# Designs tried in a protein design chat: VH-VL binders against DNA polymerase sliding clamp 1 (pcn1). Part 15

Target 1, 249 residues: DNA polymerase sliding clamp 1 (pcn1), of Pyrobaculum aerophilum (q8zty0)
Amino acid sequence: MAKQVLTYIDAKEFAYIIDSISVLVEEANFLIRNDGLYLRALDVSRTAMVDLAIPKESFEEFPEVEELRFGLNFKELKKLLRRVKKGDKISMEFEEGRVRIKLIGKSVRSIVVPSIEVVGEELPTPKVVYTAMVKAASDVLATAVKDADAVADEVKFEASEEALIISASSDKGEVEVKLDKNSELVYEFDVKEPASARFSLEYLVDITSKTSKISDIVTIELATAKPIYLSFDIPAGGKISYFIAPRVE
Below, E stands for the ipSAE of ESMFold2; O stands for the ipSAE of OpenDDE; V2 stands for 0.75 times the mean of E and O plus 0.25 times the DockQ between their complexes.

## First folded at step 10 (VH-VL; framework fv_sonavibart)

Design m3 (from m1 with heavy chain N61D; at its last look DockQ between E and O 0.88; V2 from the best seeds 0.80)
Fold by OpenDDE, look of step 10:
Structure m3 (fold): chain C 249 residues (1-249), chain A 131 residues (1-131), chain B 103 residues (1-103)
Amino acid sequence: as target 1 above (249 residues)
Amino acid sequence: QVQLQQSGPGLVKPSQTLSLTCAISGDSVSSNSAAWNWIRQSPSRGLEWLGRTYYRSKWYDDYAESVKSRITINPDTSKNQFSLQLNSVTPEDTAVYYCARDEGSPASIEDYFGPDAFDIWGQGTMVTVSS
Amino acid sequence: DIQMTQSPSSLSASVGDRVTITCRASQSISSYLHWYQQKPGKAPKLLIYYASSLQSGVPSRFSGSGSGTDFTLTISSLQPEDFATYYCQQEYTFGQGTKVEIK
């Protein structure tokens, strides 16, 4: 049987992807189909979901399979990825029950890890009709969320025809970040109906801080008392996205 | 104990509006952990989900594409009930219509994967579309 | 859209028999599948939720298994009151039903 090899050109970018996914889960299953690499996972509390989709065109080498499933422990993988340098490639060779991961640069470093089977099948897509969509600089969102985290354990998103307001309040203080639809930091703004929802900051701080290293742009989709949808386009191609359930009143 | 009691006419003429009501006992139509559905059953189409209404800080409605242009599901908080209106009916709309509840947790992502299990059903109403 | 296919469409069995009904999804639906029992002139009754969880009040002779695309409803020992039509359901979609008839 021919060796199946997956090669991603930018190992550093891949490391950031893994870092972003690991915010929600310590391990997860990847799915290789004939058109790309996929991952979908829920956190333990099932309050947040991460979705990864990278088309095969983003890879230098791509396995010729109908379907290949493999699970990885991200804690172990991160130990290798900490050694990634600019310009390195990352390659995965799939064997029965094992995955050989190579960092290819000035030298070639390789480790062999077990291919684990994480419990869980492909999850459904959340069905949410969003009434507000804002595309903005990802660092603005990260900063706003970080500020909110300094004063509260939850954050409020409010979208109107004029602006998106991110706010938080507690006995420690108040934070308000207003993104005007005409701001230079807002690239697209479409609000069909005003939307308002509150979310825990438990994952948002790490999600936004880590994903901002992957993409300079974030798409925010909002509906009243519905999960927030955050999506980030990966420069090499593909998309990483999150659903976060709202706080219950 | 949660119960659903249906009411409405069993005969509707073509092009007219089918109207049914489902009264809720033991739960609130405005519950944050429930959704209120209409489902019909016919020999030709089997069991078919039509739509639902539910309250999550505001009222939401989801409709099946097959009837979306003709269907309206409305809650009535004052009477703790919800209704079905299906406009411009044809003989193809002849079926037994059921109201049903599905439960969920708004704090979970799984609540948004579509209708959950239907644990409570109305008694059903046979509606015949005939001239 | 996801299609749900049950097999068989109908079967004949005797009291005491082990009965197995299969439901197949056109794509993976994890464990988000539910089973219903329906008797003539009555509304469907929830039997199993999330593939394998027994609904309160349902006899233990009923069980569900499966994940992904293939699911199974099993009646370990068929009783007279179990002759009915059974349906699987995923979100907005129901299977076409399996009628369990007396042999």
Scores: ipSAE 0.859, ipTM 0.911, lowest interface PAE 0.5, mean pLDDT 95
Fold by ESMFold2, look of step 10:
Structure m3 (fold): chain C 249 residues (1-249), chain A 131 residues (1-131), chain B 103 residues (1-103)
Amino acid sequence: as target 1 above (249 residues)
Amino acid sequence: QVQLQQSGPGLVKPSQTLSLTCAISGDSVSSNSAAWNWIRQSPSRGLEWLGRTYYRSKWYDDYAESVKSRITINPDTSKNQFSLQLNSVTPEDTAVYYCARDEGSPASIEDYFGPDAFDIWGQGTMVTVSS
Amino acid sequence: DIQMTQSPSSLSASVGDRVTITCRASQSISSYLHWYQQKPGKAPKLLIYYASSLQSGVPSRFSGSGSGTDFTLTISSLQPEDFATYYCQQEYTFGQGTKVEIK
């Protein structure tokens, strides 16, 4: 009987990944295939989607399986992960109806949690042809979104050939953040066609603040009145990304 | 309530352009929740989606890869219609051509997984490509 | 790309029979499967959307079920007007059709 074990070298980074996913959902299925670890989930209102892909090469240990699916509730997992120390590894041992999770450092600390059945659907990739892409410092986006949230319940993203403008206005005031294509905080800027869309701030503040702990760089993709795509490369490989549907009229 | 009425010639010579029109009543071609499709049907290929046009703050077009180099679908807001033009036709383009509506929810991520069901269809136009 | 395979390609049945048509997707899909009826010389007509939701005006003898890769259209008691060809659809892809003929 071969044991099915997954080991991730940086437990702190893994904790940030879980924290980022939990912005949208309280529980979700992880899918282990022969080439990596995957998760895809919609929030309850079906307006936002999170997508996680970590290739098997990013793990110190990875199960030899065709496919292994397990669901976790993030409440208990997050409690354990708050105890992560710098330098810890995290391993998961998959057993009948449960998962043994170990934080491996100077000592080994472990818990056993149930593997739950999360009723879900396999989700396709949203089909959007983006016309604007901006790669920038992730904390700049997080700050812009937080400023917008202080003023309004929605934010406008406008990409022109010269800049990305993030703005919001209400009776409380107005904010505008301009990311000029020549700014030192803009690392790539590719606008094939101007794009403009508005989005709810419901999740954006937490998404951008949590993911900025994973990556210093965000890739932003836009098309007029289409979902915004935000992606964050994970150190050592992989990606966590989000689609957020636009507001209509 | 909503109806689609097709018009256009049923015989087209090889290498020429196939042109069809679909008139909309009871809805708008610029509806912010609908998309306007062309689908064809032949014995050899069955039902085959060709493309669509739709308005979401601007006009968008999506085309099937098999015809992408030859197809154009254009809205006409003043007449509340949309058209199909398929260039350089061959006998393999002989089919019954349908226009169809799909209705979605652009504020939901699910709207971007692909077209919703085609809930309203035109009557169909038999187009023969022959000398 | 997703391939849709219907079975059977053709069947013969009598009025009053229970008829079952299946559609298999090459990949697991989320309830984004639709069923259409087409009579000779007419456009397809939507019957079922999202695998199991009945389109308005469609008789209740039609029902849809299934999830993942396997989906079923059922006609609980076949009527004379139900002799037609039935198609499933997901994304921009249609099944090849199932022709229901009189015995």
Scores: ipSAE 0.680, ipTM 0.822, lowest interface PAE 0.9, mean pLDDT 90
ESMFold2 (binder alone), look of step 10: mean pLDDT 88; pTM 0.922

Design m4 (from m1 with light chain S28D; at its last look DockQ between E and O 0.88; V2 from the best seeds 0.77)
Fold by ESMFold2, look of step 10:
Structure m4 (fold): chain C 249 residues (1-249), chain A 131 residues (1-131), chain B 103 residues (1-103)
Amino acid sequence: as target 1 above (249 residues)
Amino acid sequence: QVQLQQSGPGLVKPSQTLSLTCAISGDSVSSNSAAWNWIRQSPSRGLEWLGRTYYRSKWYNDYAESVKSRITINPDTSKNQFSLQLNSVTPEDTAVYYCARDEGSPASIEDYFGPDAFDIWGQGTMVTVSS
Amino acid sequence: DIQMTQSPSSLSASVGDRVTITCRASQDISSYLHWYQQKPGKAPKLLIYYASSLQSGVPSRFSGSGSGTDFTLTISSLQPEDFATYYCQQEYTFGQGTKVEIK
């Protein structure tokens, strides 16, 4: 009986967030708690994890609930979100077994979708002690990963006390991108211990290209042969982040 | 096929160092998918994980906070074994000590949530700390 | 740290009985829970991993179920060799054990 409505003032930003999550999964649970909106999901091969946290202060309207869980298939949501215009708001109204999703701008465009059952929630945070952290321009990372993808299916990240090196090599060629710690494109550089690891490019190209539309800055954390951690602060508040497991040598 | 065989003394005096060894057959201590653990069991604490050693392009150790200042776990690749050293023991360290393998998949993000199931265990070594 | 609580602490049963043992986590742990059997003087033996997956070589009378905070180990028809203590485990933490005794 009581209406439960969530409204995000920047629908275009929300669309980029959904697009970024959908790199890994076609469907996922959103969890609404009294302090924010949360999502954590593994891709089907269990090699990558996406984590979303948006505090309730980032919303124009937010449900008063202890906990509300709803699963969505992103295919239909993304069709609606392709129609988003600058200045639109997005709202979600939660009903028994369904969610009404609206784009609110000059006109109101909406769909009603069923809430679905999605398993595998409340995933732990990977236990990694990172030894290297680099904060840099997100489009530089996106370009480096795209260049690596042109020649190989995996990329190597190497952090030394002087630079972060992103490289790939195959019969088709070699690519190396060096981010010197003193580069104007590197905003923070903290390497307590050198680190190196190799990662599949399967998701990285799309993750970095999608998330660069959300944030101009990426935080990269590494430890030798451990998952890479990529995080992006959302301008309206909150964070979207990814763990990607390393290739086994 | 994988077997873990423990060795070491069953009686240790207070303030001395407890030293145990676990020999591995049918697997390698440097396996890129396994980790090698020490777990102890006592009436007062039940089953208690102490720490592990494992190889992922370099050697890693994880230690339980309760013993972190006193514990060392070392691999020996030439003998295919790993050891437990627990310094400055007290009667509270009296327990049956087990070595155990956890087998995971480092290409899976789930491997980094903590140790997987302990699928292979040594026979156990009863260690009494008494003067 | 997540606390693991088993119930009951002990139970008495006869051969052929259906036995259920529960394990409760203090927080949602999804399905990342394992079950072990231990006989006196012996090391624990893995039975079930990830809440419901049967370890190779373990009889099919053993099964596991649950997700989130509540997990169950079931022995569909108790056999003489099943009198033992059973432990659940998540991450680095074990439950306190459930002793299954002959009635």
Scores: ipSAE 0.666, ipTM 0.809, lowest interface PAE 1.0, mean pLDDT 90
Fold by OpenDDE, look of step 10:
Structure m4 (fold): chain C 249 residues (1-249), chain A 131 residues (1-131), chain B 103 residues (1-103)
Amino acid sequence: as target 1 above (249 residues)
Amino acid sequence: QVQLQQSGPGLVKPSQTLSLTCAISGDSVSSNSAAWNWIRQSPSRGLEWLGRTYYRSKWYNDYAESVKSRITINPDTSKNQFSLQLNSVTPEDTAVYYCARDEGSPASIEDYFGPDAFDIWGQGTMVTVSS
Amino acid sequence: DIQMTQSPSSLSASVGDRVTITCRASQDISSYLHWYQQKPGKAPKLLIYYASSLQSGVPSRFSGSGSGTDFTLTISSLQPEDFATYYCQQEYTFGQGTKVEIK
């Protein structure tokens, strides 16, 4: 059989993608279909889900397959990705039971890793009707979440017709970040119905800090006492998104 | 022990409103870990999920697209029950109607993958639409 | 929308027989499949949840297996009370049912 090769032009961007996914899971299955690369995984506690979708057009080389599934351990992969330089390409060559990963730049570096079968199959899409959508600068969200993390273990999101408020409070202090619908840092603002929900900061700090390195814009979707949906557009094409379950009262 | 008891008329004329009630015992209609569903069964359409109501800090309703424009599911906390209203019925709405509970954990993403397993069912109500 | 297809639509068996019913999903649904038993004039009864977990009070002769798109309900030794119609379910969608009749 002809070698199947996947080549992503920006290896550094790919490294950030892996970093973002690894916030929730140490290993996961990738799925190559005829139209793109996909990944969906739940964290161990099943309180958060990550979804990756990269269209085939984002790749310089793309396998001609109906379906190819392969699992990777991100800890091992990250060891290689730490050596990525600006301008490098990353290529994956698929063999039976293993994957050859190449960093292509001034020199070519390659490692062979096992293609593992991670337990788990395709997950359903969470069915949530969101009543609030805010598109804003990703660094604003990251900063707000970081501030909240300094004072509490959970954060509250409140969307009204006028603003999105991110707040946290404890004996250590109080934090409130208000994103006005007319702020220059808010690109889209649509609230059909006020929404309020609380979330653990366990993953949010790392999710927002790592994804902000990939995308300057974040889309926040909220509904009262429902999972928050965060989506980040990848510059080369594709999207990384997260569902985080609400805190239960 | 959780039980569901259904009540309502078994005969409805075309264009009128079908109305059924499901009384809950052993659980609360406002439970944060349950959803309350209506399902019907007919020879022509088999088992068909119609919709549900559930409380998660506020009341939510999910409806099947096939009946969304005609269906209303309402909780009644004072009586610990929930109801089904289906407007503008036709002979195609003739079926046995069931109320049922599905459980979930709001703290889990899996709770939002749609209805879970239906572990508790009402006794069913045959509703005939005829002039 | 996901379609659920059961096979066979009906089967005849004798007491003591091993019975196997299959449910196929139009797409990968992981292990999010449930099985029900329904007798005439009664509501469906939950037998198996999440593909292979036995519901409390259900006899051990019932078992479920499978993941992805193909699932199986097995009755190891059919009993007189097991003649009924069985349904698989995924979220909003039910299979068309499999009627187990006496031979």
Scores: ipSAE 0.791, ipTM 0.885, lowest interface PAE 0.5, mean pLDDT 94
ESMFold2 (binder alone), look of step 10: mean pLDDT 90; pTM 0.928

Design m5 (from m1 with heavy chain D111E; at its last look DockQ between E and O 0.90; V2 from the best seeds 0.79)
Fold by OpenDDE, look of step 10:
Structure m5 (fold): chain C 249 residues (1-249), chain A 131 residues (1-131), chain B 103 residues (1-103)
Amino acid sequence: as target 1 above (249 residues)
Amino acid sequence: QVQLQQSGPGLVKPSQTLSLTCAISGDSVSSNSAAWNWIRQSPSRGLEWLGRTYYRSKWYNDYAESVKSRITINPDTSKNQFSLQLNSVTPEDTAVYYCARDEGSPASIEEYFGPDAFDIWGQGTMVTVSS
Amino acid sequence: DIQMTQSPSSLSASVGDRVTITCRASQSISSYLHWYQQKPGKAPKLLIYYASSLQSGVPSRFSGSGSGTDFTLTISSLQPEDFATYYCQQEYTFGQGTKVEIK
């Protein structure tokens, strides 16, 4: 069979994508279809899900396959990605049972890793009807979540027709960040019905901090006592998104 | 032990409203870990999920697209039961109707993939739509 | 929408026989498949949940396997009380059923 090659032009961006995914899982299966690269995984506790979709047009080279599945350990991959420099490309060559990963820049560095089969099949899409959608600066969300983390182990999201309020409270203190619908940091605001939900900060701090390096904009979708949906558009094309289950009262 | 007891008429005229009730014993209609469903069965359409009602800090309803415009599922906390109303019935709505429970964990993403396994069922109610 | 297809639609077997029923999903559904048994005039009864977990009170002769798109319900040794119709289910969708009849 002809060698299949996947080449992503911005290796640094790809490294950030891997960092963002690795917040939830140490390893995961990638799926290459004829139209793009996909990944979907649940954390061990099954309280959070990450979804990655990158269209084939985002790649300089794309395998001509109907379907190709391969698993990677992100800890091992990150060791290579730490050496990524601005302007580098990343290429993956797929062989039976192995993947050759190349960082292409002033010099070419390569490692060969096993193509592992991670336990798990394609996961369904969570079915949630959201009543609130806010598109805002990603760093605002990251900062708000970080502030909340300083005082509590959970955070509350409340969406009204006027604003999105992110708050946390404990004996250590109180935090409240209000995003007014007319704020310059809010790009879209649509609340059909008020929504309120609480979430663990276990993953949110790392998710928001790492994804903010990929995209300057975050889309927040909320419904009362339902999973929060966070989506980030990748500049080269594609989307990385998260579902986080609500705290149970 | 959780039990579901159905009640309602077995004969409905075309264009009228089909109404059924499902009484719950051993569990609460407002349980945070359960959802309450209506499912029907006919030779022509097999087993068909119609919709559900469940409480998660507020009441939610999910309906099948095939009946969404005609269906209403309402909980009654005072009587610990939930009901089915299907408007503008036709002979195609003739079936055995079942109420059923599925369990889930709101703290898990898996709950939101869709209805879980139906572990408790009502006895079923044959409803015939005929003039 | 996901379609569920069972095979066969019906089969004839004798007491003591090994019976295998298959269910195929139009797309991967991981392990989110459940099996039911239904006897005439009765509501379906849950047998297997999440592809391979045996429901409490169900005899051990029943077992489930599979993941992704292909699933199997197996009765290791058919008993007289096992003649019934069996259904697979994922989320909102049921299979068309498999009737197990006396040979």
Scores: ipSAE 0.821, ipTM 0.898, lowest interface PAE 0.5, mean pLDDT 94
Fold by ESMFold2, look of step 10:
Structure m5 (fold): chain C 249 residues (1-249), chain A 131 residues (1-131), chain B 103 residues (1-103)
Amino acid sequence: as target 1 above (249 residues)
Amino acid sequence: QVQLQQSGPGLVKPSQTLSLTCAISGDSVSSNSAAWNWIRQSPSRGLEWLGRTYYRSKWYNDYAESVKSRITINPDTSKNQFSLQLNSVTPEDTAVYYCARDEGSPASIEEYFGPDAFDIWGQGTMVTVSS
Amino acid sequence: DIQMTQSPSSLSASVGDRVTITCRASQSISSYLHWYQQKPGKAPKLLIYYASSLQSGVPSRFSGSGSGTDFTLTISSLQPEDFATYYCQQEYTFGQGTKVEIK
């Protein structure tokens, strides 16, 4: 019987991906199809969704299956991944009821974890018609969100024909970051209709800080009072992205 | 307690505009958690969603592709109503037309997967398209 | 587009019977499927939302189950007031209906 093994050549990058997912969830289902690895999950409060797609071409080894679904708790996986060294590969071998996970470098380290039953079926893609899109340096977004967190529990994103404004205010102070459409840190700017929405900072700080380790560029999409869409291209191929629901007025 | 009351003519000539109104009591047409829908039903076809209007810091409309070029749904906040206009009707538009509410949570990602259930319906209006 | 197919299109049953109605999606969907009851000359009435959650005021003899592509509405003991047409719904698409008639 052929082995069901998935090998990713850059274990450190994979660790960043897992860290980014685990901002929202402690456990989730992975789905392996004949064309790639997928994950889609909602946080416990159901206010944010993470979406991962990595094509099979991004893997050194990839299972020959029509479909394989397995759930993992990230606590044990993250413990192993904290020991990743530059140049390590990561492999996952899928067995009945368990997954053998190996870091392969100068030495080989491994754990065996159970495949758990994570309740939930395939989640659809949120249906949002976005009216504003900005591509910018990801560390600029991460810094803006972190600055907002210093003064408030929520952040406002406003896209106009001229700029994207990220702001927060409270009794403790006010923060405003303006990304002018002509800034050298803004790579694409497409605002068909002005958009404004407010979001909880609960996840945004960690999402943006962890994903900036994966990609130097973030794509931000907005529509008034609709979820914000943040997407990050993975260097080895694929994408990790997030939808975050707006705060109600 | 929330109720939807429909009004409008039951007979429309071909090529003209079908116009219906749905009055809301016990809720607001500008509710930040509700959306206001038109759905029709004919014997040869089942239930067909036509479109909706809703307020989330601004007014939004979603329309079914099958009627998108002919349909308009407008809120009227002063009368707490919403309307349906369907242009250029043919006998194929003969149906019972319903207004309906879907109620959701904008703070939940699940709201954006699609409409929640239609929990409140109007009584229905039979509209016949005939000379 | 997801297409919803209900089965059967009609059935005959007696008071007290256990009745099951199936709704099949053309592709796997989440548990965001809803069930409605419609009596002649009346608007549909919501029974079940999110595949299995009972709407307020709906008798407990109604239940829903399923995930993926196959969903079921069950009436554990059919009552005279349950003779009606039943529809499933996902997103903006309705099933074609199942008429429950008196034997």
Scores: ipSAE 0.701, ipTM 0.828, lowest interface PAE 1.0, mean pLDDT 90
ESMFold2 (binder alone), look of step 10: mean pLDDT 88; pTM 0.920

